# Designs tried in a protein design chat: VH-VL binders against q9m1h8. Part 31

Target 1, 233 residues: q9m1h8
Amino acid sequence: MEETMAEEGCCENVESTFDDGTNCISKTEDTGGIESKRFYLARTTAFEMLRDRGYEVNEAELSLTLSEFRSVFGEKPELERLRICVPLRSDPKKKILVVFMGTEPITVKSVRALHIQISNNVGLHAMILVLQSKMNHFAQKALTTFPFTVETFPIEDLLVNITKHIQQPKIEILNKEEKEQLLRKHALEDKQLPYLQEKDSFVRYYGLKKKQVVKITYSKEPVGDFVTYRCII
Short names: E, the ipSAE of ESMFold2; O, the ipSAE of OpenDDE; V2, 0.75 times the mean of E and O plus 0.25 times the DockQ between their complexes.

## First folded at step 12 (VH-VL; framework fv_ecleralimab)

Design J6 (at its last look DockQ between E and O 0.77; V2 from the best seeds 0.69)
Fold by OpenDDE, look of step 12:
Structure J6 (fold): chain C 233 residues (1-233), chain A 120 residues (1-120), chain B 107 residues (1-107)
Amino acid sequence: as target 1 above (233 residues)
Amino acid sequence: EVQLVESGGGLVKPGGSLRLSCAASGFTFSNYWMHWVRQAPGKGLEWVGRIKSKTEGGTTDYAAPVKGRFTISRDDSKNTLYLQMNSLKTEDTAVYYCARDYEYWYFDYWGQGTLVTVSS
Amino acid sequence: SYELTQPLSVSVALGQTARITCSGDNIGSKYVHWYQQKPGQAPVLVIYDDSDRPSGIPERFSGSNSGNTATLTISRAQAGDEADYYCQVWDSSSDYVFGGGTKLTVL
């Protein structure tokens, strides 16, 4: 009675290494340069964001390497030197200011101090605050005292540019004419477009406002391109 | 401060012509759509027409009652909006306002208006 | 053509709440804007996009829009609120449309 040992074929679990090209920001223990690297990444993303919002951005700022950044700003950058002030391409009289905040809690006092510092800046129509700490409700309320719109971004949100993610759809912002044409073409009312919330990361990145319409193009092989329109609410 | 100042109103005979002007200040005029709205004496507001910004084609649209008779134009170098009114009728008698379209299809700033009277 | 209907007049006692309606087919799918016009003056935007207030407009002015009716609400009515009020929309077929206007009287 020859017991034919059935060789249980070891199904080699082909661990499909889904090389999720999540560039794991390797924790390179660059112990001394973590802060400078954070500011470099955030500042670079801020420039990219401003470019994509239609501001005039110097290409040299976009191509700056970490090494070059450190050579200019040091390993412990002065926050004031990191500031970005650029004009809107469509209206050079309108400028946006990006301010990098410290690690200290942001208080009403901090906001007021900032307000005093920037009060002499002519042509500011918007400001972005890059935060390294939480802002309390009182400080948030104090931001409404500025004569222009103030946006806040946690620095973590700027460490990676969300638009560079391979799986991200192409986003195009319609102008007022294009929106009108879209609505007319499809006999749509203004509120009949699918919505995108203002808190959405893309909406925030592009600085989109209520009632703006975006064209979103999804490319999925093999199905092709899918286009949708969404209105900001 | 945003300001709109209409001028050119007056008395005209039926079939006559008149040109209104609106001088804009306090904002980048060239970036905005501009409108004319009229109000007959003791009546409501009536949209007359618009001109889009040059960057968005600079095209014009008109309300049906004035179409073919009125022409809206702009001189961005002078920050001025115009309304050329031809073949005027008695029913065109109104205060004519220029208005700014700030965002999407509402009027955030208005001039004080100029009176046009069409009478025999 | 798209049409907006407003009551000809509304009366409110001093310190009370006034409500001015603007009716239109499926107006809830549109953004409604409201203008105040005092005698001999130009219109002033008081509400835009159904419920948003321009800078300088008191909080006692509010707007809502649903179904076939938009409403301008003026709480704690003051004598200075006596004016004509106009609703306005944009329509894809009719462009810019105004209501007939409502005269608000403060008693």
Scores: ipSAE 0.784, ipTM 0.955, lowest interface PAE 0.6, mean pLDDT 91
Fold by ESMFold2, look of step 12:
Structure J6 (fold): chain C 233 residues (1-233), chain A 120 residues (1-120), chain B 107 residues (1-107)
Amino acid sequence: as target 1 above (233 residues)
Amino acid sequence: EVQLVESGGGLVKPGGSLRLSCAASGFTFSNYWMHWVRQAPGKGLEWVGRIKSKTEGGTTDYAAPVKGRFTISRDDSKNTLYLQMNSLKTEDTAVYYCARDYEYWYFDYWGQGTLVTVSS
Amino acid sequence: SYELTQPLSVSVALGQTARITCSGDNIGSKYVHWYQQKPGQAPVLVIYDDSDRPSGIPERFSGSNSGNTATLTISRAQAGDEADYYCQVWDSSSDYVFGGGTKLTVL
């Protein structure tokens, strides 16, 4: 069975089974159960996302239950323990790091501290920051000083894996060869494919970059499947 | 540091054969499409052909002047690209470069080239 | 076959701006890449995807591409910029195509 983190109206009546007798004050504060559930969901989605991007992800991480997660990390997990570092399957010398950020404001100082903390991790070629706070403009600019790509995701965007929604179109990523064959078959040039924005949720989920092509298949009753191709811009 | 080093160039008579090698280092060679580009003395650059990565089919494509006479191959265990040139003509005289095809169809690294002279 | 045309030579005074053109039918539908080649040396990528610079290329190198013409622009020309410059595209029918090259002379 699955336990959902959030439902409509749930926050109005969030009470702990083990109330300590401070009803008004304790009910206003976030519980460890809610906090651990959010990290569990986001971390599981992150593993699924990394697997779908071609990283080597242990099946045990994909099948970890909430109960098992809480046994390992506790009800209020230490964020540094939640980090994920996995190699790219096609090039194991390249690794991606996922960092779960806290609720305090993210500043240039925070970004510099992170840079120092990870400086000894050889082989990093990408990083994902899972955010619980907004980054100011200066902190965002500081991310561009990393020698690799840094992506950011609000934690709430990772509480549900968007690729598992039944009504979503089927999405397939073309490799360079498949893109070339598509263009040749239709006598098209690179810039003549319809575009898909980099901010699109599926583009961000797969970490797609400029010039990559995605095949999108819509199930359109009663006509059947409709296929379109989009190039990332 | 990415490096490409060509070898095997030299003098050969028309109708002869020659095999060029390109030793690659500093990157995962098996993941990349690799090319040969040539330049006749005093002339411009001319694409000769390519070989795709094995995971993307490992197929080859050639420019019309060399099709049927030249064969590109790769040995991923040796990080080496090859150009087998048969039925050589005087117009094949050129410096031959190997080049790496990075991120959609441009050459980000080149070797220093090896000279092939075909003299009648 | 798809063809690219470049002027044979371009001259620029030291410290001035050089512009090297690359002409082709609807070249604006393609991404254009530029290479610098000094005498006796291999080509070096200086611009890719019309206007992007590889790491280590000075920002005074820039590029543009629209319609039937792509342009490599070299601001504040230096003696060390004297070289041959080639444009290159991928074409769905002709594969990899180079321009004929332009000799840049810094006066």
Scores: ipSAE 0.531, ipTM 0.851, lowest interface PAE 1.9, mean pLDDT 86
ESMFold2 (binder alone), look of step 12: mean pLDDT 94; pTM 0.949

## First folded at step 13 (VH-VL; framework fv_ecleralimab)

Design K1 (at its last look DockQ between E and O 0.65; V2 from the best seeds 0.63)
Fold by OpenDDE, look of step 13:
Structure K1 (fold): chain C 233 residues (1-233), chain A 122 residues (1-122), chain B 107 residues (1-107)
Amino acid sequence: as target 1 above (233 residues)
Amino acid sequence: EVQLVESGGGLVKPGGSLRLSCAASGFTFSNAWMHWVRQAPGKGLEWVGRIKSKTEGGTTDYAAPVKGRFTISRDDSKNTLYLQMNSLKTEDTAVYYCARDYDSEYWYFDYWGQGTLVTVSS
Amino acid sequence: SYELTQPLSVSVALGQTARITCSGDNIGSKYVHWYQQKPGQAPVLVIYDDSDRPSGIPERFSGSNSGNTATLTISRAQAGDEADYYCQVWDSSSDYVFGGGTKLTVL
């Protein structure tokens, strides 16, 4: 009866202590870094939008890096310093103002305060409000008291330039003569043109108005240029 | 306030000529399309013709009944619209209105003068 | 040539609603404009682009346009509303076209 001594092979479990030094990089959510980045993106897009609308924009503002932006405005920018005021290229007497609003609810009081603050600005013909909060109905109504057109943009809509993500159609606004020629050429009525809604992101970006007709040119290789006309409704 | 004031109306014989003027004020005249519209006594409104702004070509268009006889012109330095009427006919008898088309999007008349009477009679 | 047809006359009682029609082929595809003309006066724009009102025109004036008929509606008619009313369109073949006009009488 051969006692086969079963050599219990001590499998030394080398517990490889993978010291996963997961340095919990405490995501100190650089909340300041996020905020400054949001304003940088929105402000840059606003300048691009204004350029594309025919305003005089300094190229230096378009080429500003996030680092440079933070150097100038800090990680918690003062909203008043972020303001943009630029003249129209075709009429330097006409200026547009871009105002960045805070995170607080926008009230009638806030709108009135803004109205008083900008009342001394000569030559304002338009204003853009960049919103970080919802505007109530009363505040919206108060915007109609301004002597010029006021547009509102949620800041989220300016974080990305819509024209950079889409095969960029060339958009041209027809003047009254060009519109008349178009309608005559095709024996069309105004209401027979395909529509583009005023709420459309492109319409808002380019600041197109109701009843304007736009020429949209799509360049598709290899087929060439496709042209369509749309009326803003 | 926008004002349009017509002048130059009067009595003329058939085959005669007359020049009407419209003095404009209260707006940037050079940017406006300007029109003449007439109204025969006891009749409706009839478009006569137009002149576009210089920025949009400054071209003129005329209604068929007056084409070749009437000429519309403008002097932007004087804020004045003109209607030269040649080879006048009895059927040209009307009050002639100066009208503004200032809207950029559509074709309507937002302001009118008080009109000037042209009478073509033998 | 493009033509616009209006009734020669419309009567309305004081304080009631008047409706003046303007008919044209596919007029609903066009923008219609309306003018008021009182005796011995120049025309005044009262409605543009089917339904829009110039500044100073009372809310009692409204416009609609569909199919082959545009309508000027004058609610709560007043004695001062007695006038001739003209519709007008732009047409690609006929340029500026006026209706024949409608005399509104307030009774």
Scores: ipSAE 0.737, ipTM 0.940, lowest interface PAE 0.7, mean pLDDT 90
Fold by ESMFold2, look of step 13:
Structure K1 (fold): chain C 233 residues (1-233), chain A 122 residues (1-122), chain B 107 residues (1-107)
Amino acid sequence: as target 1 above (233 residues)
Amino acid sequence: EVQLVESGGGLVKPGGSLRLSCAASGFTFSNAWMHWVRQAPGKGLEWVGRIKSKTEGGTTDYAAPVKGRFTISRDDSKNTLYLQMNSLKTEDTAVYYCARDYDSEYWYFDYWGQGTLVTVSS
Amino acid sequence: SYELTQPLSVSVALGQTARITCSGDNIGSKYVHWYQQKPGQAPVLVIYDDSDRPSGIPERFSGSNSGNTATLTISRAQAGDEADYYCQVWDSSSDYVFGGGTKLTVL
């Protein structure tokens, strides 16, 4: 029932030749056109994801059409121009940065260069790397030296927004005080909350971290909400 | 570098009052929950109370022995935590530490000040 | 109110493994944190969330928590490990609770 963003060929919500039976790119299609559409789809999903995580996202970015995207960024966009930097609505001093990486292998050198490049961006509390290649283990370890959490997403996982294609419950992230009040109200200890795994696709979509608590509201066809709380493990 | 520096300790007679300060630097003070923990001479650590960040309500909570006598406050513009101690008793004699309970971590003290000694005696 | 119990003292031979216990009702349902305090100094966090080690704390410090007992383990004990050790939890009814402390003596 759950659609995968890593479907072979990148066929849905992409260019007309993507469901052609191999990699969704016909032998004769210009890679420039497909490249810009891939970035458009991934960037749009990233904005939607950031909005859903509680960041202040300009509506114009959410409603940008492919033709408008191509007018601004071209058929082979410069990756640095694709970056996204937006503040949290609840705390505008906290910002998240989304960086689109190239197709070259990602090495310790490239991670350290990125670290230096962003060192002057005051207020960053998180970063997302959109990957087009695999990271070696040295590069992955280098990400842990950043003073904030760094997430990675293969670009293929962002070509379709998974929340648009399947019914999902409403997700609300509790802050520390709200978690404390929840535990007090129910006379529960920290480890007694039901768990949700860190690797779950929707945990990744919302960027949830270990020990955070989410309020999950399920709505059924008949009127009636079911609310549960889960702690990330 | 994170630093917490307490001040204002001293000798006071029973029934007196004293105000402690904790100057904070090296982190976003306004987002942290801040605590006072005390240690009587030769004894263990005892939680005194806390003040939450304003984003999370800015409320205070106190341990039973000090409730109604001690008041915790903060001034985020000066990165300073305060402890007002009234109606002091000899059992309040202790080194008072300020401690950080940072907003991204859950309910432990990752940084402590060096403490300031409060002595309540005749 | 929630209480944590620690032994008053523990002795360990130089180079051997010390184990300091922290007992409480259903402590395994909570995360346990450990602090080291040397004479005349402020406490220093050495273990958090049962078994996690802050940056700068040697790997010979480790922790576990199950049932009614949490344990701080110090392998290859050194003279510099001689200190008081406190466990601490958050409890839904009692807030922040410390154990009474354990004096570790390295012989």
Scores: ipSAE 0.518, ipTM 0.845, lowest interface PAE 1.8, mean pLDDT 85
ESMFold2 (binder alone), look of step 13: mean pLDDT 93; pTM 0.951

Design K2 (at its last look DockQ between E and O 0.58; V2 from the best seeds 0.63)
Fold by OpenDDE, look of step 13:
Structure K2 (fold): chain C 233 residues (1-233), chain A 122 residues (1-122), chain B 107 residues (1-107)
Amino acid sequence: as target 1 above (233 residues)
Amino acid sequence: EVQLVESGGGLVKPGGSLRLSCAASGFTFSNAWMHWVRQAPGKGLEWVGRIKSKTEGGTTDYAAPVKGRFTISRDDSKNTLYLQMNSLKTEDTAVYYCARDLYDEYWYFDYWGQGTLVTVSS
Amino acid sequence: SYELTQPLSVSVALGQTARITCSGDNIGSKYVHWYQQKPGQAPVLVIYDDSDRPSGIPERFSGSNSGNTATLTISRAQAGDEADYYCQVWDSSSDYVFGGGTKLTVL
């Protein structure tokens, strides 16, 4: 009578409590954080653009960090406080105004209200509107009533500085004499110059106008400088 | 309003000299390229010459028929353009217009004076 | 030297469309400008840069330029449109060049 001692193998179920501390960081989409970041990026790019257009820009505005921006303007910036007004280096009497628009549809009424609001600004020769919504045809027509040039930029176009992604060419706008000399030197007609479209992001960034001729210098090591000329159309 | 007023026209003998003036008003004269254009009686328009703005070198250019005989100058303090004409010929008989080329990128004449008549006759 | 050729004269009936041509070698590669001159008056710019109108010039005036021919078009011709018309270009070798002019008669 062989007592088969059944060795009860104590399978200690080591319940490995994988404490999946999935800290559900509730992505509280800090919608305020996203908005402030968008304005920071757009405003910084606007300052860079204005600098590159020959306006006087304070270096402190270009070096501002997101944290510092939020400290000054908050997570929900007041749009009026975001405004930029800077003089042209070559003519300090000429100023450009950058206005940040809200998310509401831009109407003729909105444009007229803006016109009244800025009417007391002496020396404005240009304005840039940073848009967060589409502008209808009537509002666009109302912009022509300003006594100076008004440019519009979707805020998305200012979130990234296009010049930082391109080998930073040196851009020089030719004066009338330089343009004439160029055409004479090469026995070219004005319409024979290679073109850049007015809608081109590069043209818009630098604020180039139709029929302007620009000298573009590309520095490529080790080959040296490559120069090209373009007419804006 | 932009105004250009020519003066100094008249009768002169062949080989003589005459100085025309153009008084400018209603714009920043110093920024404009200024031109002389002439029109012989019953003929078409003929470019005579130009003077550039001082900011762009203030240089002068002349049409071949008048080169070496005519001189264009300007006094920006007086808003006045001049045309000195020497060694005048019968074929120089024309109404002389001063014209403005103000725009930075164009080679056309947006404003004209009423002209002054120069008659070269024996 | 660069040369511009215009017809000596063009006639148009009142209310009809007049077309004045200006021909030059590869003129389509140049900007063409047009001037109106009435008898005893100074020239007036009516079209610049092929098709642009100065302020105060009626929409009846239009310009085009292609190939070897530029055209000034005057729609709905009026008696007051009777004048001499000159085309003009800038040329790298000849500087400022005028056409010979065209007399427009309104019938």
Scores: ipSAE 0.729, ipTM 0.936, lowest interface PAE 0.7, mean pLDDT 90
Fold by ESMFold2, look of step 13:
Structure K2 (fold): chain C 233 residues (1-233), chain A 122 residues (1-122), chain B 107 residues (1-107)
Amino acid sequence: as target 1 above (233 residues)
Amino acid sequence: EVQLVESGGGLVKPGGSLRLSCAASGFTFSNAWMHWVRQAPGKGLEWVGRIKSKTEGGTTDYAAPVKGRFTISRDDSKNTLYLQMNSLKTEDTAVYYCARDLYDEYWYFDYWGQGTLVTVSS
Amino acid sequence: SYELTQPLSVSVALGQTARITCSGDNIGSKYVHWYQQKPGQAPVLVIYDDSDRPSGIPERFSGSNSGNTATLTISRAQAGDEADYYCQVWDSSSDYVFGGGTKLTVL
């Protein structure tokens, strides 16, 4: 199995300040400071999200500091270098690609160009687009032509990881066997579980698909745990 | 390209045994639930049984007419599903299909083999 | 124990709409899947989850499910649609259950 990554052979930008007398170096424009922080936060959340979805994520990526990020990618990162491609732990032949999009409007032409660009990436089974602009109706429709699932996230939704709140209920995603056990145990049929919308932020974070079931445990001391099950629609 | 190829069918007398194989390729066999479905000549489809992926327990379930006589097993290193049929009856005469039930889809068969004929006759 | 009932046969004129029913107690609480089987061939999935089409199945195949009846609808019937059609569900007590099959004849 050969992996092809977009960041192979890329030159890194060197962050510059004042000349220290060793060499003449180019100064990086400070306008990238806010932009690089946004990419850093979103990229870190994306790695955490992929780890939580069951992908093999290097711990170094999860612990990367803003300063370290800037030393590698610069103040104005090249978006193609920011891409993430990691394999699924349960099936290493399956990979997910995360693509950071620019600020220009996303059109059918943009989507088709991306499709061609990634057509030789063997083993892709899913893709996430991190958006900085709105997609028009035709661009959204064009995403359905990919041979795998494509999700979109506005970059603003990734600046903070929503799973890190102390009051959040415990979430467990049932596999197929666990769903079957649940239904048999309660003599229920598939459509008789309470529903959770696919647009829910939690559903989006975990990339849950229709018909998957989540176990939600609310812990409220001193009463104890309250458990409910929800099926994605 | 997904392929499921059954083999091992043939003529046996009542009370005899046969072992069917289903060779799989073109997908990750180890995480699929695999099934046997049979079809008596001129009759409809009948579920025989299944084996779950090992990550989900690797357990088997059988239709009532075959419980205790049929055993389903899998060898993930060979991408092969097996059906051991013992104490065969004339009612077991059928084409036997193997079928794939994906780990992330819920309880339908998205791909079928072409089947192998088992005839149980004196 | 859970049983699905299909008519034994359905006839449709070329170019017309065929409807094949699958009846079961509270079948609307389950997802219904449909298979097409031509003589001497393996079954092929044509509808899953009541109304979804796998890739390669033309849009003239559609499905619905409510109450005690699920229906496979084939609009603009073609000669190549002549086949046996089976419905199938998963049931919490009976596992995988098939209907008896319906022979669709295109006249």
Scores: ipSAE 0.627, ipTM 0.892, lowest interface PAE 1.3, mean pLDDT 86
ESMFold2 (binder alone), look of step 13: mean pLDDT 93; pTM 0.949
ESMFold2, look of step 15: ipSAE 0.572; ipTM 0.869
ESMFold2 (binder alone), look of step 15: mean pLDDT 93; pTM 0.949
OpenDDE, look of step 15: ipSAE 0.722; ipTM 0.936

